# Ledger of designs, part 26: VH-VL binders against Tubulin polymerization-promoting protein homolog (tppp-1)

Target 1, 180 residues: Tubulin polymerization-promoting protein homolog (tppp-1), of Caenorhabditis elegans (p91127)
Amino acid sequence: MAAAAGFNWDDADVKKRWDAFTKFGAATATEMTGKNFDKWLKDAGVLDNKAITGTMTGIAFSKVTGPKKKATFDETKKVLAFVAEDRARQSKKPIQDELDAITEKLAKLEAPSVGGAAKANAAGVYSRLTDHTKYTGAHKERFDAEGKGKGKSGRADTTENTGYVGAYKNKDSYDKTHGK
Below, E stands for the ipSAE of ESMFold2; O stands for the ipSAE of OpenDDE; V2 stands for 0.75 times the mean of E and O plus 0.25 times the DockQ between their complexes.

## First folded at step 20 (VH-VL; framework fv_bebtelovimab)

Design a2 (from x3 with light chain Y32S; at its last look DockQ between E and O 0.24; V2 from the best seeds 0.61)
Fold by ESMFold2, look of step 20:
Structure a2 (fold): chain C 180 residues (1-180), chain A 122 residues (1-122), chain B 109 residues (1-109)
Amino acid sequence: as target 1 above (180 residues)
Amino acid sequence: QITLKESGPTLVKPTQTLTLTCTFSGFSLSTEGVGVGWLRQPPGKALEWLALIYWDEDKRYSPSLKSRLTISKDTSKNQVVLKMTNIDPVDTATYYCAHRLTDSYGYYFDYWGQGTLVTVSS
Amino acid sequence: QSALTQPASVSGSPGQSITISCTGTSSDVGGSNYVSWYQQHPGKAPKLMIFEVSNRPSGISNRFSGSKSGNTASLTISGLQAEDEADYYCSSYTGRSLVFGGGTKLTVL
């Protein structure tokens, strides 16, 4: 079977969201760190440490970025494709369906929860997305009652521990340029 | 073994919402990898895929019809429901629900219901 | 509207082999290993005959085989029998949709 899948979103619209997360905590950054990648996925409910774990995302990020440990927008898309592929091996869904599930959640997230000082040049990216995102209509929120991104007390503790204190010394597979 | 059966109205009026129910047995929609799809076939024409729902509530829709479709499931009743809004005479077709082949990465439907003809009045 | 092109009809005599073609583009058949074939007898639901280009589900006769070259997928039926007379549809999963051919009526002479 093929490992790669195509993206079904508007790159220009999504790149604005990507840029906001890239600059989270570092207003001059031009490439996304593994920490901010995981923040994006976590804030969007993708990284839940059940179906998609910090170990999985860390490995995928390291495979794409290598020693650079930072990702361009195009490289970030490759990381997402690896995450979708790894998830698909477990779920037995097509890789494209897993990638679309991930990207739909990421596309709905407007920006990180950041004070206004870090949002230089933020455009109004939360206008209606194009039909390419497949949420035009009544699908803006898929409530937790349907099981997407279990929103109860399971995420907080697992997320804090899975990312950086696992028993296996997988420090090199997770992007930690400076303090974790 | 695996069986599926479609139920719902056979005659509907334009602009109404069509609601179809798929009742199945021989598998569970709580089992990882399992999915149920809906397809239709206008009289004398080719098949058309409409929607798919997975065990984890992930939902996929035909892009051309997405704004009119809602798929849902009730795992405890072994049912999948399709709603299609604002129907039109061109929606006259036999509607099928079908089980997705579970050991595959594509959309392949290995067990089908008998189908139900829905006629949209003029 | 058929996204994939099939001949409207084909025919063959009992015991012979026939091939049904399904031609698409590089974005569906040419770029996909997610091609399938369905058999449909009059008044009946479709039956999956081939998936992933060439795989047979359990219980499907080895007289049915599938292949793909470029943008064209093919279903070959060897040792034609009367019960093979039916409509045959190809399909391809394109990553966001499942598209079908217009169908081919197979007549066994």
Scores: ipSAE 0.610, ipTM 0.824, lowest interface PAE 1.3, mean pLDDT 81
Fold by OpenDDE, look of step 20:
Structure a2 (fold): chain C 180 residues (1-180), chain A 122 residues (1-122), chain B 109 residues (1-109)
Amino acid sequence: as target 1 above (180 residues)
Amino acid sequence: QITLKESGPTLVKPTQTLTLTCTFSGFSLSTEGVGVGWLRQPPGKALEWLALIYWDEDKRYSPSLKSRLTISKDTSKNQVVLKMTNIDPVDTATYYCAHRLTDSYGYYFDYWGQGTLVTVSS
Amino acid sequence: QSALTQPASVSGSPGQSITISCTGTSSDVGGSNYVSWYQQHPGKAPKLMIFEVSNRPSGISNRFSGSKSGNTASLTISGLQAEDEADYYCSSYTGRSLVFGGGTKLTVL
């Protein structure tokens, strides 16, 4: 598993992600609202209402933005630092470790989630994606009973010119079920 | 009483993967704030930090060795495992696992295993 | 990351006070209070003696004290005893890594 390249705040990709969340629900926005900040952290699994709460993030956000209640890109970085500091008081980790953990999660998220689509726990999505027992259709045929890929044999649509659409498994089953 | 013990091969060949296991007692890696680290010391040389794993699966690695290291834990067994790939004679050292000092913000190690000498030779 | 600089050896007579220095940079020793000291006897695991520049873990003798000025941390051992003969290592957490000094051999004369 390629060690997720550490989230570098100065990377162009980070700014792009920040912009996406900043403009969520506000296409012309140039500064991030507290609501969109929390959405970003929640979508990334940073704000989990256990280790990091909305109260913690709200306090951090207010400390930086004051009455403006909006954060620039640079101010957002400061807000994250305060969140990390607050978390560190509880976890007793170095602030940098907390910040790294936050930024690693943020780095995995490319865009805001639209609507109630259950945050498929990335772990759950991976578990579901890796659970071959849950594969349906053509994907099911690509793996053996142990979940091992069949390679080319699993991908070869042996189009037997039998007139049936690919992945049809009930070939010649009609006569068996109807007593012929 | 907190105790740690390192186990694994004492002799490995170059290019192989070294797997070391730390078995500990007296604490749980499910407890908030708890961490277990790996350090090494070549014969007659200084200490070197390798990796750290926290209770919440947060993993930290030495920047110079990060690409070669994988640290993991089994909380139910009270074990931490370190894997190091592409082993070289320069990796010959006594390897220690250690408990991170709790209620501190730094990387301090207050309880240590006895260490296991790993020799890398063709 | 460059190792912290320690004297190779120091010596003292019983009852004396000795100091071991640990010199880093503004990015490690000078930049944070995440400095620690370890004692190591031959064939034994290191023992944490000082953490956060000057704090002693439980069970550590008050003869051991730590301080820092600028980019240099110091371990002072007062009332030197024969049992203090060991190697001593300083360390610093830098936010990215934990770095150690080269070690100092203390001889009790």
Scores: ipSAE 0.861, ipTM 0.948, lowest interface PAE 0.5, mean pLDDT 89
ESMFold2 (binder alone), look of step 20: mean pLDDT 92; pTM 0.942

Design a3 (from x1 with light chain Y32S; at its last look DockQ between E and O 0.33; V2 from the best seeds 0.67)
Fold by OpenDDE, look of step 20:
Structure a3 (fold): chain C 180 residues (1-180), chain A 122 residues (1-122), chain B 109 residues (1-109)
Amino acid sequence: as target 1 above (180 residues)
Amino acid sequence: QITLKESGPTLVKPTQTLTLTCTFSGFSLSTEGVGVGWLRQPPGKALEWLALIYWDDDKRYSPSLKSRLTISKDTSKNQVVLKMTNIDPVDTATYYCAHRLTDSYGYYFDYWGQGTLVTVSS
Amino acid sequence: QSALTQPASVSGSPGQSITISCTGTSSDVGGSNYVSWYQQHPGKAPKLMIFEVSNRPSGISNRFSGSKSGNTASLTISGLQAEDEADYYCSSYTGRSLVFGGGTKLTVL
């Protein structure tokens, strides 16, 4: 498994993710609230109420934003640095290692979770995504019973000019089921 | 008393994957702050840090060798495993596993295994 | 990452004080206090002698001391003894990696 390329704050993708969380519940927002910051960390599994708590993140956020209580993109970076520092005091890791661990988790999250959807354990999502037995529709046809990709044969919409929509599997099943 | 011991093949062929195991006692990788690292030393040359794994499964690698290295742990067995792919004669070295000093914020290694010499030869 | 620079060898007589230098850059030795020193006897594993520039682990003789100025860290061994004859390596954690010096062979005359 290619070591997930470390979260580079300078990447356009990072800003995009930040923006998505910033605008969560507030479509016109240009600065991130403390609530959305905590949501971002929680969704990413960074804020776990054990190693990193809401108190830790709140303190860090307040240190940077003060009475404004909103953070720009650059200020958000500073907040994360303070969170890493605070965690490092307990773990005795270098601050950079803590920060890297945080950013690695953040890098795996593309968008805010909408309420009620079970934190799909990234591991669980990957396991589900890699479990061919759970594939439905056209995806199921791409893999054999052993989960091995069928290659081109699994993707070839053999448009048999039979008048049926692609992926219809019940061709000629009507006569078999109705005894004619 | 903290002890570490390296085990694995002492002779490997080029392009193969080297797998080394560190078995340790006197501490646990379930303890917060604990880390185990791998270092190597070519004959007559300087030390080189390879990788570090923490109790929480956080893994750190030398930037120059990151693409070739995989470090893992089995806490129940008190073992850390290092895998290095695409081995070359230049990788001939004594390989050490070591305990990271827990009362610091840096990469300091206070207890070492005896080391195992790995020779890469066709 | 460029190796830290150490003298290839140093020598001293019993009872003397010697200093081994370790020169880096502002991104390693000069940029942090994550500097350490290791002693290594022939055929043996390295032994941590100094961490965080000047701290001694338990059991390490007070004859060993560390300091730093600018981009150069120094290991000083006072009251030199025959058993001090070994290779010495400095190291620096850079935030991304751990780098070592080339090593210094200490000979006791």
Scores: ipSAE 0.864, ipTM 0.948, lowest interface PAE 0.5, mean pLDDT 89
Fold by ESMFold2, look of step 20:
Structure a3 (fold): chain C 180 residues (1-180), chain A 122 residues (1-122), chain B 109 residues (1-109)
Amino acid sequence: as target 1 above (180 residues)
Amino acid sequence: QITLKESGPTLVKPTQTLTLTCTFSGFSLSTEGVGVGWLRQPPGKALEWLALIYWDDDKRYSPSLKSRLTISKDTSKNQVVLKMTNIDPVDTATYYCAHRLTDSYGYYFDYWGQGTLVTVSS
Amino acid sequence: QSALTQPASVSGSPGQSITISCTGTSSDVGGSNYVSWYQQHPGKAPKLMIFEVSNRPSGISNRFSGSKSGNTASLTISGLQAEDEADYYCSSYTGRSLVFGGGTKLTVL
């Protein structure tokens, strides 16, 4: 299945969005980290750990960036193409359809989400986040007490780190012949 | 045995919304790889692809008609529905729903409904 | 967008071989292997005869074969029979759409 994939978006418009994710947690960053790549895909609903997993994204990211561990905008597009190729082998859809599904979701998202606020369109999740029965005030404040981690960003960061590290450990499965 | 059948109005007035239902059997639209497409053929003319919906609810539309088309599925009823807004006499055609060949990477339609003729009056 | 060009008609006698051409561009026929061929008898739905340029679905006679060279795909029917008289359409997935040729009417003399 040779890659004839093209991006169906406006590079200038998407690069603005890419830049916002690149600078998430690092205002001076000029190249995207694997963590912020996975955040972009997760916030957009692309990385769902069912159809497209952190293992797939981690392998694709490492394949493009190698020891640099950071991606330019053009390199990020290559990472997306590899993710689409890997997904297409499983779904039996054309690679272009898988890439378009990914890019359509990424193009709709303007900026990184602020913890739970970006989940407001899921009424069940929003209700649980505001349910006093499930929230312990002291426990919640302990997670966002003194330090850098005010609010939810610190917790989300550490959780994504754990998931991202797991993807790196399993990157060789990307090339398994048993997968396709 | 895979079968598909189109249903909907035979005569439609301009500006109305055309709703066509594809009812099928012999496969499930929850099965990985499965897709159902819609095509049309004006009398005496070539086929034209309209839309495709995959099992995972991924939807593809003809670029020239995308603003007028909505495809959806009801997996439990074995149905796929196509809606086309702002109908015009140029939309007079036989409309087909068709099953996408599941062991391929392209758009190939291996089972077709009998088709339903939709005439748009002035 | 792009249209695939087919001859309007072709004819042959029983037992002969005929070829129907389908010419596109590098962005559809030449650039990918997503070409297919459909047979359509009058009043009937189309039937998939060839997919991925040259593959036959189960139940399709080996008298039907497909090939591609450059921007032109070809359907060849050997041992022509009366029931082969029909309209034939090529199509290609372009990455954005599925496009069809204008059709070729095959007449068996």
Scores: ipSAE 0.695, ipTM 0.865, lowest interface PAE 1.0, mean pLDDT 81
ESMFold2 (binder alone), look of step 20: mean pLDDT 92; pTM 0.940

Design a5 (from z1 with heavy chain E103N; at its last look DockQ between E and O 0.20; V2 from the best seeds 0.00; counts 0 for: placed apart)
Fold by ESMFold2, look of step 20:
Structure a5 (fold): chain C 180 residues (1-180), chain A 122 residues (1-122), chain B 109 residues (1-109)
Amino acid sequence: as target 1 above (180 residues)
Amino acid sequence: QITLKESGPTLVKPTQTLTLTCTFSGFSLSTEGVGVGWLRQPPGKALEWLALIYWDDDKRYSPSLKSRLTISKDTSKNQVVLKMTNIDPVDTATYYCAHRLTNSYGYYFDYWGQGTLVTVSS
Amino acid sequence: QSALTQPASVSGSPGQSITISCTGTSSDVGGSNYVSWYQQHPGKAPKLMIFEVSNRPSGISNRFSGSKSGNTASLTISGLQAEDEADYYCSSYAGRSLVFGGGTKLTVL
């Protein structure tokens, strides 16, 4: 049986980012589509088509959402847990380690990328000079003294909501974020 | 044959940063599934896990010590480095680096260095 | 953060069998199969004897066996030999951490 697995992030803070991606291209959306899920993972560098592929994410998304084809925040966490489990079968790491690798990358990304545009459509306002320079890359390496993703991983007093905790077993429906 | 050896200072003062180097042979940090961990054992006490680094540069840390630890690797030199900040007398221990059992899905350490005693002055 | 309880000591005579217990909680030992056992002779590094509850690494004698029932893992050593005299530690990976028991000193009489 798998070790207790949980999300090592601040749910409230990440939900804001999740909402921005949910509403990308659909300002009234309240649940995340598979397309926007893949955009979130791609913009964060999780979906790289090497370690984690669109096939893996598509299978995981369909498994959770079924005919609905869209996911709540809690359902999105289940999708991430399935992706982590699938990746763990390849890497031979604990599912928790793979889930933490994914969540660390997702937590660092604040908003959907806007290719070449002058302004972000979320919390960030880009300098006109950066858009004027027309840089070609994704926003993956944008750093402004952000130390949050450096080495802060696994430091959690995550309380168990129910008994057994695993990627598939709905234990991941809620994990408290880490406080002071 | 897999071998590991720890090196670094044997005596440190409180508040300093401890830097330990693990030099190994008989495996590559570029091989899928490979990982190297750091553990310690205070004199007469139980083992304590500190950190683990995987071949793909994924890094895991003991939750209680994470804010003080940094692990890194240099695949070209067959080295893994652990840094621990704000050293305190309670950190006096023998420090080990160890190879992670491959294809294990868990944290199991099958080859260990001889260990290096680090004494923190009171 | 130390949740694993082992007896402080255990003893047996050459040729006998002994069992060392390792009791945790439903969140660690009871909740997963990420349990291992290490042998440590004085002044030496630990040696992995059992992983994933009951698996032996290559080169480990079948005199060493592991099992788990509920929240308790057990290491059984049959055919005790003088060289088995050592400290034994259980460990469990859970909650993003690898935790160890306090250790059991095995004395071979």
Scores: ipSAE 0.659, ipTM 0.851, lowest interface PAE 1.2, mean pLDDT 81
Fold by OpenDDE, look of step 20:
Structure a5 (fold): chain C 180 residues (1-180), chain A 122 residues (1-122), chain B 109 residues (1-109)
Amino acid sequence: as target 1 above (180 residues)
Amino acid sequence: QITLKESGPTLVKPTQTLTLTCTFSGFSLSTEGVGVGWLRQPPGKALEWLALIYWDDDKRYSPSLKSRLTISKDTSKNQVVLKMTNIDPVDTATYYCAHRLTNSYGYYFDYWGQGTLVTVSS
Amino acid sequence: QSALTQPASVSGSPGQSITISCTGTSSDVGGSNYVSWYQQHPGKAPKLMIFEVSNRPSGISNRFSGSKSGNTASLTISGLQAEDEADYYCSSYAGRSLVFGGGTKLTVL
């Protein structure tokens, strides 16, 4: 898996993500609130209430925004730097490593999560998506018992003109179960 | 007492993948702040940092070699593994694993394995 | 990233003080205090002698000291002894990478 190119704050895509979170619940917003900042970090798994807490992020946010309590794109970058610095005091990592870890997580999130949908840990979603044992229906038929793709043979809807919908496995099972 | 020991093949062919294992004792990769790094030294040449893995599975790589390197850990076995793909004769070196100095903000390595010489030859 | 610059060799007599320089740039040696020094005897692993420019790990002799000015870090060895004969490497955490100097061979005459 190509090591996800480190999240560069100066990338055009970062601004797009920032804007999405800035406008979450406020379509005309041009500056990010502390609440939306925390949501962004929480959704990304950065704010975990263990290593990085809401207190840490709140303090960092306040240091940069003061009484305005809203952050521009550039100010948001500064806030993240302070969060990284605060975390580094505990972890004893270089601040840059902490910042990179934060930005890597942020890079994986494209948009705010709406409602209680359990942020399926992307890792968990991928693990579930890659767990062939959990595949159901037609998707299950595409993989062998070891999870290896069957290729064309797994996709071949052998449309046997038998009138049964594709992936129906119980063809001719009715008579066997009903003793005829 | 902290000890580290490198293990793996001492002879590899070009284009192959080199897999090295660091087995350590005297510390745990479950402890906050702990890190294990890999470095190498070609014969008669300077040291080069390759990779670092932290207790929280944060991984750092040399920018020049990042595309070829994968570092991983097994905390239960006290092991760190380094994989390097597309090996070339220029990768001939003594490879070291080392403990990162704790309670510091930099990449300082205070305990080292004895090193293992890896020769790349067709 | 460019290697840090060290003299190829230095020499001194027993009891003397010698200094090894390590020159980088404003983005590494000059930009941070993440400078360290390693001693390496032939056929042995490196030994950390100095970290964070001037700090000694436990067990390291006070004869070893480190300093920095501008883009140049320095290792000073006072009261030079025969056992000090070794290669010395400086290092600096530069951005997202650890870089080393080319090494200095110290000969005790």
Scores: ipSAE 0.862, ipTM 0.945, lowest interface PAE 0.5, mean pLDDT 89
ESMFold2 (binder alone), look of step 20: mean pLDDT 91; pTM 0.937

Design a6 (from a1 with light chain N33D; at its last look DockQ between E and O 0.24; V2 from the best seeds 0.61)
Fold by ESMFold2, look of step 20:
Structure a6 (fold): chain C 180 residues (1-180), chain A 122 residues (1-122), chain B 109 residues (1-109)
Amino acid sequence: as target 1 above (180 residues)
Amino acid sequence: QITLKESGPTLVKPTQTLTLTCTFSGFSLSTEGVGVGWLRQPPGKALEWLALIYWDDDKRYSPSLKSRLTISKDTSKNQVVLKMTNIDPVDTATYYCAHRLTDSYGYYFDYWGQGTLVTVSS
Amino acid sequence: QSALTQPASVSGSPGQSITISCTGTSSDVGGSDYVSWYQQHPGKAPKLMIFEVSNRPSGISNRFSGSKSGNTASLTISGLQAEDEADYYCSSYAGRSLVFGGGTKLTVL
């Protein structure tokens, strides 16, 4: 599987947020549980149980962590890559686009929420450092050749994607243009 | 049958924001896998990809232009809108919207609008 | 100056076969099979002729074939016909971007 897709985020910045979720309900924890991983993805609007489900995240998490059932930050990135790959088989997007969609949503989220959605950062925190050297997709297309579309059109997996934590940019993109 | 049509101003002044609308029929942006892209072609020059929006509102932008671009959709109107800020004479081109081929993983555009020429004055 | 290199022009007589090259790097053409070819007649929108290096969309004649070796993709047109006279562009998706070649003008003599 193409677990090594490139991450388009600032590792140091995201690791702070990862730490907050790792310690949710366990202040001394140093590795992320599957439960807190799912909470992170759910609070960010990634795990919506429509396009990306708890079954998908659970399978990806178990594949990386095996019997220890906890993930380091680097292992968590690998879990995210597997989730993106699994989603890409359904959506027929490049795995990189699916991974970038996930990382953009995770980057907007500051901290765990108790019951509802957490505060999300404004767009623009994403992509301070780009990495174009990871997983270009050559090996991906061999996988794609076996799973090539059989005539099923893409269809919305759910009636509403969870973008409620915010769009890629603020809604008010027009107001930054001076004078019409 | 899938059809797309571009609309917007044909003449714009430098520094203005260009707004282009793609109106389409024969598919829905609520259908999983569907995407609409924007491309342009300066007179006598090569094609250039600008942006892509997917049915799930995932948005991708050309890295060299993304600070100037905003793509959005209105699924109920079968429309995709591209805004490009700080227009300048180098942006004179024919602009196309196009449907992304859904039975493959790459960026391939199988249905195109006729294109609209946007000229940036001095 | 496009990211992918194509010859500016090629020509052939009716019935001949011709090949148009598209040369990139190991990070784009050489690194993935996300390569496509478009045909564009004057004043018209581009038409997708080949995707994934060698696949033809429905309705595209099997006179058009694609291949790749190393960092170079190739479009081959067999049995040239007058209507094949057009501009041809290759493209490659890599590095979160879609890039095009500069185009090749095909003239049918």
Scores: ipSAE 0.610, ipTM 0.829, lowest interface PAE 1.4, mean pLDDT 81
Fold by OpenDDE, look of step 20:
Structure a6 (fold): chain C 180 residues (1-180), chain A 122 residues (1-122), chain B 109 residues (1-109)
Amino acid sequence: as target 1 above (180 residues)
Amino acid sequence: QITLKESGPTLVKPTQTLTLTCTFSGFSLSTEGVGVGWLRQPPGKALEWLALIYWDDDKRYSPSLKSRLTISKDTSKNQVVLKMTNIDPVDTATYYCAHRLTDSYGYYFDYWGQGTLVTVSS
Amino acid sequence: QSALTQPASVSGSPGQSITISCTGTSSDVGGSDYVSWYQQHPGKAPKLMIFEVSNRPSGISNRFSGSKSGNTASLTISGLQAEDEADYYCSSYAGRSLVFGGGTKLTVL
């Protein structure tokens, strides 16, 4: 048995991502279903139906969860280890390298994709996240036209005691549009 | 027959970026399981592993040097490139590229280039 | 990661058997079978002699054998010949890194 390769969980956000996928379609869920596990791997580009297939992931998931068919965070790690092991048999990489590759991909994905939204190439998501021109709402106000952060001035809810809820930007615009 | 050959500057100045190229024949980085690694050996000292790149563009680095290293491949040219930033005299060494043994799960290198001596001096 | 520990030098007469030790920890040599041995003649590239503790690549003489006990791997060279005079390095895949020993100079007397 290849020495239990440690998980590369150095990214503190892995648990947060796991939770997001666990609760996908089930807001109160505390354990991840096989379906959500596969969705997570698919969205992350880990499950590609070539190197890593749904059969591989299903078998691994079942080995760990049995009749319960749900995985805790720790159990999910075990499932990933089995997936990595299975892949390693073909790739001839160390299991640790396979695990690291999987974990790296999973770490790049922040949230589940909803429906037809095109697999935003991780590069595309980063580009969108870094494209200040695409920012909407309160986020748009945090950056200047050049994409530079406004610092405190962009975050200051100047609660002018004007009785308007903090996000209302159209103060005094009514009279301008309706012609005195 | 598998062959590898290292090329690049043999003299670099401190703080510069070292770029080395490995040109190989007898195998392809499009083949599953194939990997090419870089190692170095300071004069009269032990071997040190630097980086490894797989056919699927998975990249592995020495933890101690990871921040300074970038490994890449051009499969069509049968080349692997290693870049090392912020070079220092302590980086003076013979640099080797090597083929990873494909019939194992480890980092074993069964074919080596002849090596290229890189001297770092002001 | 700390280098694996090898004796600085070993010597033997032609026809004798010698053993080179490589000592690591439970996280490297003792924790996995990812142990290998390389032979290096002066001015030449290293040559893989043993992989996975005890396996020989094609073309390597059966005079070379490898073993492991606990945290120590060993290379044994039987029927020592003049051409065996070289530096020998052990290696282990430890965690996410490949580590080498300090090397052993073998002298054939």
Scores: ipSAE 0.861, ipTM 0.944, lowest interface PAE 0.5, mean pLDDT 89
ESMFold2 (binder alone), look of step 20: mean pLDDT 91; pTM 0.935

